# VHH binders against b3qqe0, part 30

Target 1, 332 residues: b3qqe0
Amino acid sequence: MKINLDRTSSGFCIGVQGTIHVAEEKLNQSGELYCLGDVVHNEVEVKRLEALGMETIDIPAFEELRDAEVLIRAHGEPPSTYETARRNNLAITDTTCPVVAKLQKTAKMLHQLGYQVIIYGKKIHPEVIGINGQCNDEGVVIKHPDLSDEAEIAPLDLGRKTALISQTTMDVPGFYELKKNLEKLFAEHGHRNPGTKSGEWMAVRDIDITSEKTGGRAMPELVYKDTICRQVSSRNGKLRDFALANDCIVFAAGRKSSNGQVLYSICKDANPHSYFIEDVDEIQPEWFVGENGKPVESVGICGATSTPMWLLEKVANYIGKTFGDDSGNPDA
Key: E = the ipSAE of ESMFold2; O = the ipSAE of OpenDDE; V2 = 0.75 times the mean of E and O plus 0.25 times the DockQ between their complexes.

## First folded at step 4 (VHH)

Design m19 (framework vhh_brivekimig_d4)
Fold by ESMFold2-Fast, scan of step 4:
Structure m19 (fold): chain B 332 residues (1-332), chain A 118 residues (1-118)
Amino acid sequence: as target 1 above (332 residues)
Amino acid sequence: EVQLVESGGGVVQPGGSLRLSCAASGFTFDDYAMSWVRQAPGKGPEWVSSISWSGGSTLYADSVKGRFTISRDNSKNTLYLQMNSLRPEDTALYYCAKDLYGWEFDYSSQGTLVTVSS
C-alpha cells in the first residue's frame, strides 16, 4: 500500500498559519495567552496550543476580563468586541486575515451607502458575525442558495436596494446560484435594475463602492460582489485530481470547518472511497480493503485550510504503521 | 494620516516579471508587519504575502510560492513585491496593507493594476 500525502494543496492557508505563528510566539514569551473563540476550527490544533498555555474564552468571559492580552483569530471580530477591549483595558493581538478585513470594510461601506446587505454564509460562523457587525447586525444571512429555507429569506425587503456578498470560505457555484435565484425573486416582486432583460444584478468593484474614486459614478440598486477567497477556492481542482489519483482518500478537518465541508464534498464526488476524520482514532480498517477483498494499492491523505500539516503527517504515519507494508518501507 | 501608495503595475506577457512598490507614510513603518493582497476583476480578494516588521520573516500564498518575493526597505519606508514567472491568473488589482497582527490595520483603496496577457 502506497501512502500519498498531499503537501501541495492541503493544510493551513497562510492567514491561519500566521495566526498560529503569532499564538506560538506569544506563548513562548509569556506562557499565557487568551484566545477569543477557537483559534482554528480544528479541535486537535486547539488542544495542542492549550497544552502550551493558551486559554480559549467566549464572549461572556471576554466581557468580564480585565488587564489581559487577547488574541483575535483570523476570522475577525465585530466592532463591539473592540469597544469591549477598550473599556476593559485589554491588549489586542489582532490576527484577522487581510482578506477578511477587506471584506469587513466592503460590508461596512455597502451598509453606509444604504444597501440591504445579503451575506452568503452561515449565520453563526465567527467570520459572518464579524461581517454582520459592520452592517449593524442588519445583514440578511442566507446559507441555502436555492432559497428553500423560509426563515433565511423572511427578513428580506424585496423593495430595498440590495447588495450580495459572501463569507470567504463558501463555494463559488453556490454564490452564483444564490445570485441567480435572488435576481428572479426580486424581479418577480417588481424590483430590477433598469434595462436588464432577466433582472440581472451588477458586479461591483471596491473602487465602485467608493464612488469618489470613480468620479462619483452611481451604483445600481441591485449589486453583488464575489468576496470568496481565491486562495481557498483554487484548491478545488487540485484536490479533485488528487482524489482521482488514489484508491482511497482520508480527509482530515474539523467538523465545524466550512472549507473542510466543501473540499471533502469535492473528494467524495470524485472518489466515493473518501472518508472524513478529525483525528487518527476515527480511522476504520475496512476503508483500506478494496472490492476484491485485498488491501488498496494507494491511500491519499489530504485536508482543509484549517488542517495543520503535522496532523496530516500523523495520519500518514498511523496508516503506514497500522495498515501498511510489513516490509518496512518508509512510505508504508 | 496613514497613507499607502502602490505603484509598479502594468501589462506584461506570461512568463514576464514586474516589481511592485508601496510607499508608506503617516506611521512608524518599522513597527508594523506589511502585506500584499490582490483582487481579480469580478472576483473575491486573495491574500498574497506578508513580511514582519524587521524583514526577518516572510509568508506566501501557495499560488505564488517560489515565484513572488516580498521585501522591505525600512530606511525608505517602502514595501516591495517581486513577481516572476507571471501567469494570466495573476491579473489583479494589488493592494498594500498595514499590519493585521496588531491593534490597528489599514488598506490602500487605490491599488496598482497588473495585467498578464498574451
Scores: ipSAE 0.000, ipTM 0.442, lowest interface PAE 10.8, mean pLDDT 82

Design m20 (framework vhh_brivekimig_d4)
Fold by ESMFold2-Fast, scan of step 4:
Structure m20 (fold): chain B 332 residues (1-332), chain A 119 residues (1-119)
Amino acid sequence: as target 1 above (332 residues)
Amino acid sequence: EVQLVESGGGVVQPGGSLRLSCAASGFTFDDYAMSWVRQAPGKGPEWVSSISWSGGSTLYADSVKGRFTISRDNSKNTLYLQMNSLRPEDTALYYCARGYLDWSEFDYSSQGTLVTVSS
């Protein structure tokens, strides 16, 4: 059994690596640090940092906290969090991913320009809460691109100028499916000019939204910006190819990871013999037996942008030693 | 759709030089500032340098000032990083990015190019 570890399309993205690095440096210096929410959606990594002195706290605990240092994780926070920090004399170490910070600025500017902001994403996800906070919590969050969830679309005002953006970790195909379905919905029932004769919504750039370079030109009434993270979107194709190249896939991520759910779905769609785990204790021996009753020839190990490489290496080593005696080196 | 492809990495001795390139496609290159970001093994990302859309303004991290030079050729949609007087501490995977990191305006490359400084 050949074990193939995906080192190029799995593991922490640059933004997450930045947050983990800052947390480790602070813990090395002081031995203590509060983190608002899970530093990443990976319980194994959270427990590792907690062993180093990090304390994970929620919003109610944060509101009671006084005179302490708090890490703001890569997902970002709404304006209300910073207001509480000022009132409670909390020192903020802000590690908001620059991609997420730019997305928040984009959402704020679209809202200030009078757009109804639609966010492709999960309503309760921390990143979406941060983005929606920039829109005074008036953003319309849609998770189901086929518009099948009536509760998600109930807040839509089809008579308003509207802008579509996305949570950074959502899937690119779903974003464009949502855009297509919104174009149809607004064309049938809306009263706004999309800026095209075809009825297609206009793509806008950062310079169109935030810059005076356009000389104060009116932006189109129906617009979109693909705000899905380049690190995330570029991995989708590579993971699909990786999944197709192996007989069996073991995908490691936190169960609450939005990116983990998307990437695992890509693996599962490409290779039905893909299996999700949080840690090695979930691995089942029957996964490595082919339909012919013989051991599979190759196992691919991969994960999400929230999965540390050390965990993927642990998984590869465990599988090699437990189910294949000839492949104990995860770098082989 | 934005595609950034780095090249030019390799193994060099301390005091040596390397020139990194980033080929850009999928956007109007001369409308955007560009940056270089690096990540050393086991460490977080570090911003290295930025250049304005025209090439008229450049910024450098203190750790590379006087040793690295960022430049661009808008006619070829290519970003460059000339690295001189390389040190073991410069060993990292180097990424090309669209935008200025300090303005939270960038898109990262998915690939990167490895630079190893070793005697």
Scores: ipSAE 0.000, ipTM 0.127, lowest interface PAE 16.9, mean pLDDT 81

Design m21 (framework vhh_8dlx_2)
Fold by ESMFold2-Fast, scan of step 4:
Structure m21 (fold): chain B 332 residues (1-332), chain A 118 residues (1-118)
Amino acid sequence: as target 1 above (332 residues)
Amino acid sequence: EVQLVESGGGVVQPGRSLRLSCAASGFTFDDYAMHWVRQAPGKGLEWIGNIYYSGSTFYNPSLKSLVTISRDDSTNTLYLQMNSLRAEDTAIYYCAKEYLGSWDFDYWGKGTLVTVSS
């Protein structure tokens, strides 16, 4: 059985790497650090940092905290979190991912320009809460791109100038399905950009959105910006190819990881012999038996942008030692 | 089956103008931004500009005064108008479909060669 570890399209993105690095440095200096929410949506990595002295706290605990240092994770926080920190004399170590920080700035500027901001995302996700906070919590969050959820659609004002953006870890096909359906919905209610045949919304860049005292570019009433992380988009194709190249796939991620669920669904769609795990204890021997009743020739190991490479290496090592590695293991 | 087919290339004298066309099929053309990209012999890819489905255009600043991009959604055709051609404009010109608004390209034409020579 050949074990293939995906080193190119799996593992921490640069934003998560930055957060983990800062957390480790703070813990090395003081031995104590509060983190607001799970540092990553991967319980194994959270437990590793907690063993080093990190304490994960929720919003109610954060509201009661005084005179302490708190890490803001890569997902970002709304303005209200920083107001609470100032009021409670909390020192903030802000590790918000640059991609997320840029997205929050984009949302704020679109809102300040008078756009109704639609966010493709999950309403209760921390990143979406941060983005919506930049819109005074007036953003319309839509998870179902087919517009089938009436509660999601109810807040929409079809006569307002409107901008569509996305949570960074959502699926790209769903974003464009949502855009298409919104274009149709608004056009059917008489709202379209001038000169458009089918009610098309305009793709905008950061330079188009910039609103400064000296002026910015004029933008049409109906716009969108694909704010999905480019790492996610580029990984989708590579991960599909990786899944197709192996007889069996073991995918490691946290169950709370939105990115993990998206990437795992891509693996499963490409290769039905794909299995989700959080850690090695979930691995089943029967996964390594092919349809012909013989051992599989190759096992691919991959994960989400929230999965540390050390965990993927642990999985590779475990499979190699437990079921035999005919190809050589990076951890051998 | 997505297809992009460039046409209009050939040999042209310095200082003249040329219009390239790109015929698109296999997708809803009027829903996507379209791009022009070129590659001169022995050099890398150079982005020329794009046009959104709304008709708004953005150009490489070094080329803005020399080119115009337009589209005809009724015939699924993208155009690149080039003026004041120079020897340095000799290149293979590609039509590219924008991949899901992300500034990446998921489909390219085979390209059309433009040779500026006297």
Scores: ipSAE 0.000, ipTM 0.104, lowest interface PAE 21.5, mean pLDDT 81

## First folded at step 7 (VHH; framework vhh_8dlx_2)

Design n01 (at its last look DockQ between E and O 0.89; V2 from the best seeds 0.00; counts 0 for: pae E 2.1 > 2)
Fold by ESMFold2, look of step 7:
Structure n01 (fold): chain B 332 residues (1-332), chain A 118 residues (1-118)
Amino acid sequence: as target 1 above (332 residues)
Amino acid sequence: EVQLVESGGGVVQPGRSLRLSCAASGFTFDDYDMHWVRQAPGKGLEWIGNIYWSGSTFYNPSLKSLVTISRDDSTNTLYLQMNSLRAEDTAIYYCARVHLEGDSFDYWGKGTLVTVSS
């Protein structure tokens, strides 16, 4: 029986993995660490780190905190958070994901170049708060690509040079629907890039922004940059393929995990021999017996984006030792 | 204060259809993904399906031909349409909200009881 562990599409993203690792290192050294907000939105991991000495604090507590060490989570913080840390003599351990950090820099540069920045995103989301902070909170946040929410559109100055960017976790079709609708809206107001047939906006790269800042080529009046992270959009298809490639699937996640339920439903739809567990004690030996009474030839092990890799490894090890060719143990 | 209140439960005959509602208050409803979950007497929780903030849905494969989830963001209401009800559909039905930044359910309703009986 071959055991295939999904190491590429299961588990926390690289940014969150890095944040957890840094938190563990700091706690092992000092036994104390403040974290602004939950370090990760996984109850098991948060409680584990709290048992090591981590204390989760909110913004009011952060404003009162003095002479302490504070961890900044992967989704980053607006400039005002770092200004408060400086005033309060806080030692910041910043684990902002590089993708988010780059997006914040892009937003800052566009704002400094005089662009009205439009952010495709959810206004109350911490990532958007951080991005908009780079725009001195003057960014226009739009969540509805069809421009149906007049309150979202009301702050727009249709005569200003304008740049569209996105929260990294928004949907790609919505971003391009929004771009198309903004192109129409601005063109109807009489504002379009010169020489364009339909008033289309120009795609920009980070090198273009840097060149403009240093006196290179000038950027157009109306620009966009697709800042959406593509890693999440491909996961459903890859998970389906993984489920099809194995005789049975053991899917590990918390039952209160939204992503876990959705991803398991994809596995189950693709492979009816998919089984949901929270931990190894839920594994049943009959799952590994094929239709012909012989052991299945392959077992795929996967989980949600919030499933720690150590849990998946624990599951793989348990199955290998308990039901593999080398196990002499009775099923338990 | 975040609140989720399910309604529409009761006693219903097999083969009938039933529509459950979940009234949401205390938060910006259209920012959040929402789920339906049920618990039959003496059994564990069973996931029914979800609806994303954008309106797309996923369903438990064993139930997907029998249920439809919808939302009305103008009235902050989540719906569960159930068809061809069977005795095994007897359960307490809960709506649940997904945390904005994570993937866990952070708020649950108190549930509404559906009893499918002759």
Scores: ipSAE 0.556, ipTM 0.821, lowest interface PAE 2.1, mean pLDDT 87
Fold by OpenDDE, look of step 7:
Structure n01 (fold): chain B 332 residues (1-332), chain A 118 residues (1-118)
Amino acid sequence: as target 1 above (332 residues)
Amino acid sequence: EVQLVESGGGVVQPGRSLRLSCAASGFTFDDYDMHWVRQAPGKGLEWIGNIYWSGSTFYNPSLKSLVTISRDDSTNTLYLQMNSLRAEDTAIYYCARVHLEGDSFDYWGKGTLVTVSS
């Protein structure tokens, strides 16, 4: 029996994993660490880290904190957070996801170049707050790609050079729909990139952003950058493939995990021999017996985005020891 | 304060249809993913389906043909249409909000009881 552990489509994203890893290291060194907001939306993991000495604080508590070390989470923070930290003599451990960090830099650059920055995203989301902070909170946040929300589009200056970017966790189809509709809207109001027939916006990757500052070629007036994280957006498809690739699926997640329920349904649809567990004590021997009465050849272990990897490993090890031949290394 | 209030439950005969509502207040409803879950007597929580902020829906495969989830963002209301109800559908039905930053339920309604009986 081969045990396959899904390390790609299950568990925390790379950004969150990085945050947790750094948190653990810091806690092992100092025994105490403040975290601005929940490091992860998993109670078990948060409790584990708290037991190691992590203290989760909110914005008001952060503003009153002095002479301490504070962890910044993967979604990042606006410049004001860092200013507060400096003022309060806080040591910042910044674990902003590299993808988000790059996005923030891009937003800042575009804003400094005089672009109106449109952010496809949720205005109340911490990541968007951080991104918009790089724009001095002058960004225009749009969530409805069809431009149906008048309140969202009211701040738009249709004559101003404009850049479209996205929150990293938004949907790809929606972003490009928004782009298309913005192109139409601006074109209808007489604002188009030179040389374009339909008023297409130019991809930032296709232009030198620094050229304008260095006296080089002028940047187009209307630009866009697809800043959606594909690791997150492609997760469901990968999980389905994983489910199809194994004879049996053991899906580990908290029962209160919304994503866990959705992802499990995907697994079960792809592979009817999928089973949901919270812990190893729920595992049944019958799951690993095929229709022919023989042991299954492969067992896939996967979980929700909030399922800690150590739990998945625990499950894999348990199955290997209990039902597999002693030779099954889940990492092989 | 965030509030979710389910309504529309009651006693129905097998084969009938029922529409449940969940009234949301105290937050920007259209930013959040919403789920329907149920709990039958003596059983654990069963996921029914969800609707994302974008309007996309997902359903439990075992219930997909029998349920439809929709939302009205203008009235901050979540709906669950159930068709061809069976005795096995007897449960307390809950609407739940997904945390904005995560994949966990952060708020639940008090639930509404649906009893399917002859």
Scores: ipSAE 0.692, ipTM 0.907, lowest interface PAE 0.7, mean pLDDT 91
ESMFold2 (binder alone), look of step 7: mean pLDDT 83; pTM 0.828

Design n02 (at its last fold request DockQ between E and O 0.84; V2 from the best seeds 0.00; counts 0 for: pae E 2.2 > 2)
Fold by OpenDDE, look of step 7:
Structure n02 (fold): chain B 332 residues (1-332), chain A 118 residues (1-118)
Amino acid sequence: as target 1 above (332 residues)
Amino acid sequence: EVQLVESGGGVVQPGRSLRLSCAASGFTFDDYAMHWVRQAPGKGLEWIGNIYWSGSTFYNPSLKSLVTISRDDSTNTLYLQMNSLRAEDTAIYYCARVHLEGDEFDYWGKGTLVTVSS
């Protein structure tokens, strides 16, 4: 019996994993660390880190904190957070996801170049707050791609050079729908990129965003950058393939995990021999017996985005020891 | 205070349709993903589908043809339309909100019972 552990589509994203790893290292060294906000939305993981000495603080507590070390989470923070840290003599351990960090730099650059920055995302989301902070909070945040919310679009200047970016965890179809609708809206008001028939916006990747400052070619007036993280957005498809590639699927997640429920349904649809567990004590021997009465040849272990990797490994190890031949390496 | 209240459940015959409602208070749907889940007697939680802040909907592939999720922002109400009900659709149905920064349900209603029987 081959045990396959999904390390790609399951568990925390690379950004969050990085944050947790750094937190652990810091805690092992000092025994104490403040974290601005929840490091991850998983109670078990948060409690684990708290037991190691992590203290989760909110913004008011952060503003009163002095002479301490504070971890910044993967979604990043606005410039004001760093200013407060400096003022309060706080040592910042910055674990902003590289994807988010790049996005923040992009937003800042676009804003500095004079673009109206449209952010596809949730205004109240910490990541968007951080991104918009790079724009001096002058960004226009839109979450309805059909432009149906008048309050969201009211701040738009349809005559101003404009850039569209996205929160990293938004949906790809929604982003491009928004782009299309913005293209139409701006074109209808006489604002179009030169040389375009329908008023298409130009991808930032296709242009030198520093050209205007360096005296190079002029920047297009209407630009967009797809800043959605594909690691997160592609998980559903990958998980389906993973489910199809194994005889049996053991899906580990919390029962309260919405993503877990969604992803499990995908697994189960792809592979009817998919089983949901919270822990190893729920695993049944019958799951590993094929229709022919023989042991299954392969077992896939996967989970939700909120499922810690150590849990998945625990599950894999348990199955290997209990039902597999001692030779099953989940990492093979 | 955040509250979710499901309604519309009851006893229905097989093949019939039913529309469930979830009235939300203390927040607006616009910022949150909302889900419908159900739990049949003696079974685990089953995901039905969701609607995102964008209005996009996603469904359990096994139920996709039988369910439609919608929302009315003016009344802050979530709906689950179910068609061609079967005995196996007997369950307590819950609406649930997903945490803004995470993937966990942070709030759900008390549920409404749907019984499909001849």
Scores: ipSAE 0.651, ipTM 0.922, lowest interface PAE 0.6, mean pLDDT 90
Fold by ESMFold2, look of step 7:
Structure n02 (fold): chain B 332 residues (1-332), chain A 118 residues (1-118)
Amino acid sequence: as target 1 above (332 residues)
Amino acid sequence: EVQLVESGGGVVQPGRSLRLSCAASGFTFDDYAMHWVRQAPGKGLEWIGNIYWSGSTFYNPSLKSLVTISRDDSTNTLYLQMNSLRAEDTAIYYCARVHLEGDEFDYWGKGTLVTVSS
């Protein structure tokens, strides 16, 4: 029986589960850790981590804290948080998702170039608060792509050079609906990129922004960058192929993970012998017996984008030692 | 208090259609993508699909041709239209909300039972 481990299950972002594991590792090392905001919105899990030595603090307490270690959650923090940490001699364990960190840099560079930054996002979301902090809180946050909320669009200066970006977790169709509606709105005001009849904005990459920043080629006045993370959707085809390539699939994730349920639905559609587990104690021996009474020829092990690789390896090792040829050597 | 209340379940003959509703209250409904999930007797959860505040929908590939999700933000109501019902569609149907700051379902309804028989 061959055990195949889908190492592409690990995403670029750690996610909530990954942040919890970093917190646990730090607590095992030091026995004390402050966390700025709830590490997870589950009071039982927060109490568990507090029993290990974690203390959850809010912004006022953080501003008073001195000479301590503080965990920053996956959604990141505005620059003022890091300035306070430096002033107060705090050691930061930063679990900000790398995609979010890159977006913060993009927003900062656009702001420094004089762009009015529009953020497709939810104003109350911590990710947007962090991104807008890079824009000196001057970013215009729009949640409704059809521009139906007058209060959202009232701050727009339609004559100003403008860049559209997005919170990483927004929907792609909504982003492009917003782009189209903004193009129309600015064009009706008489503001268009040169050579466009419908007022199209230019898609830009980080290299284009860097080039203008360093004195290279200038971007047009109206630009956009699709900053939506496609961590779940980019996996769909690869995950389907993985599920088809194995006799059965063991999918590891939390049952309350929405991304986990989405990705599992793809596995199950491709391979009806897919089984959802949260940990090895849920594994059933009958899953690994084929129709002829022999062990299946292959078992694929995968998980959600936030499923830590160590859990997948634990599952592979358990299956190999408990139900397989006792090799414990996953195919990786 | 956040509440999600499903309705519209019942006994239905194979081949018929059924529309389920989910009444939402206690939160700003159009801040959230909303999901439908079902659980057949003795089975695990099966994700049906979701709908964003923008109206964008995404579906379980095995159900895509059989279901339609819609929302009415003026009445804070989520809908699931199911067509050509089969016995295997017998399940408890739940609407669910994803936490604003994460990817975890933080609120579920109690569910509404759909039985497809005879």
Scores: ipSAE 0.650, ipTM 0.897, lowest interface PAE 1.6, mean pLDDT 87
ESMFold2 (binder alone), look of step 7: mean pLDDT 83; pTM 0.829
ESMFold2, look of step 8: ipSAE 0.598; ipTM 0.876
ESMFold2 (binder alone), look of step 8: mean pLDDT 83; pTM 0.837
OpenDDE, look of step 8: ipSAE 0.391; ipTM 0.812
ESMFold2, fold request of step 23: ipSAE 0.547, 0.582, 0.554; ipTM 0.863, 0.874, 0.860
ESMFold2 (binder alone), fold request of step 23: mean pLDDT 83, 83, 83; pTM 0.831, 0.834, 0.828
OpenDDE, fold request of step 23: ipSAE 0.546, 0.562, 0.271; ipTM 0.884, 0.890, 0.744

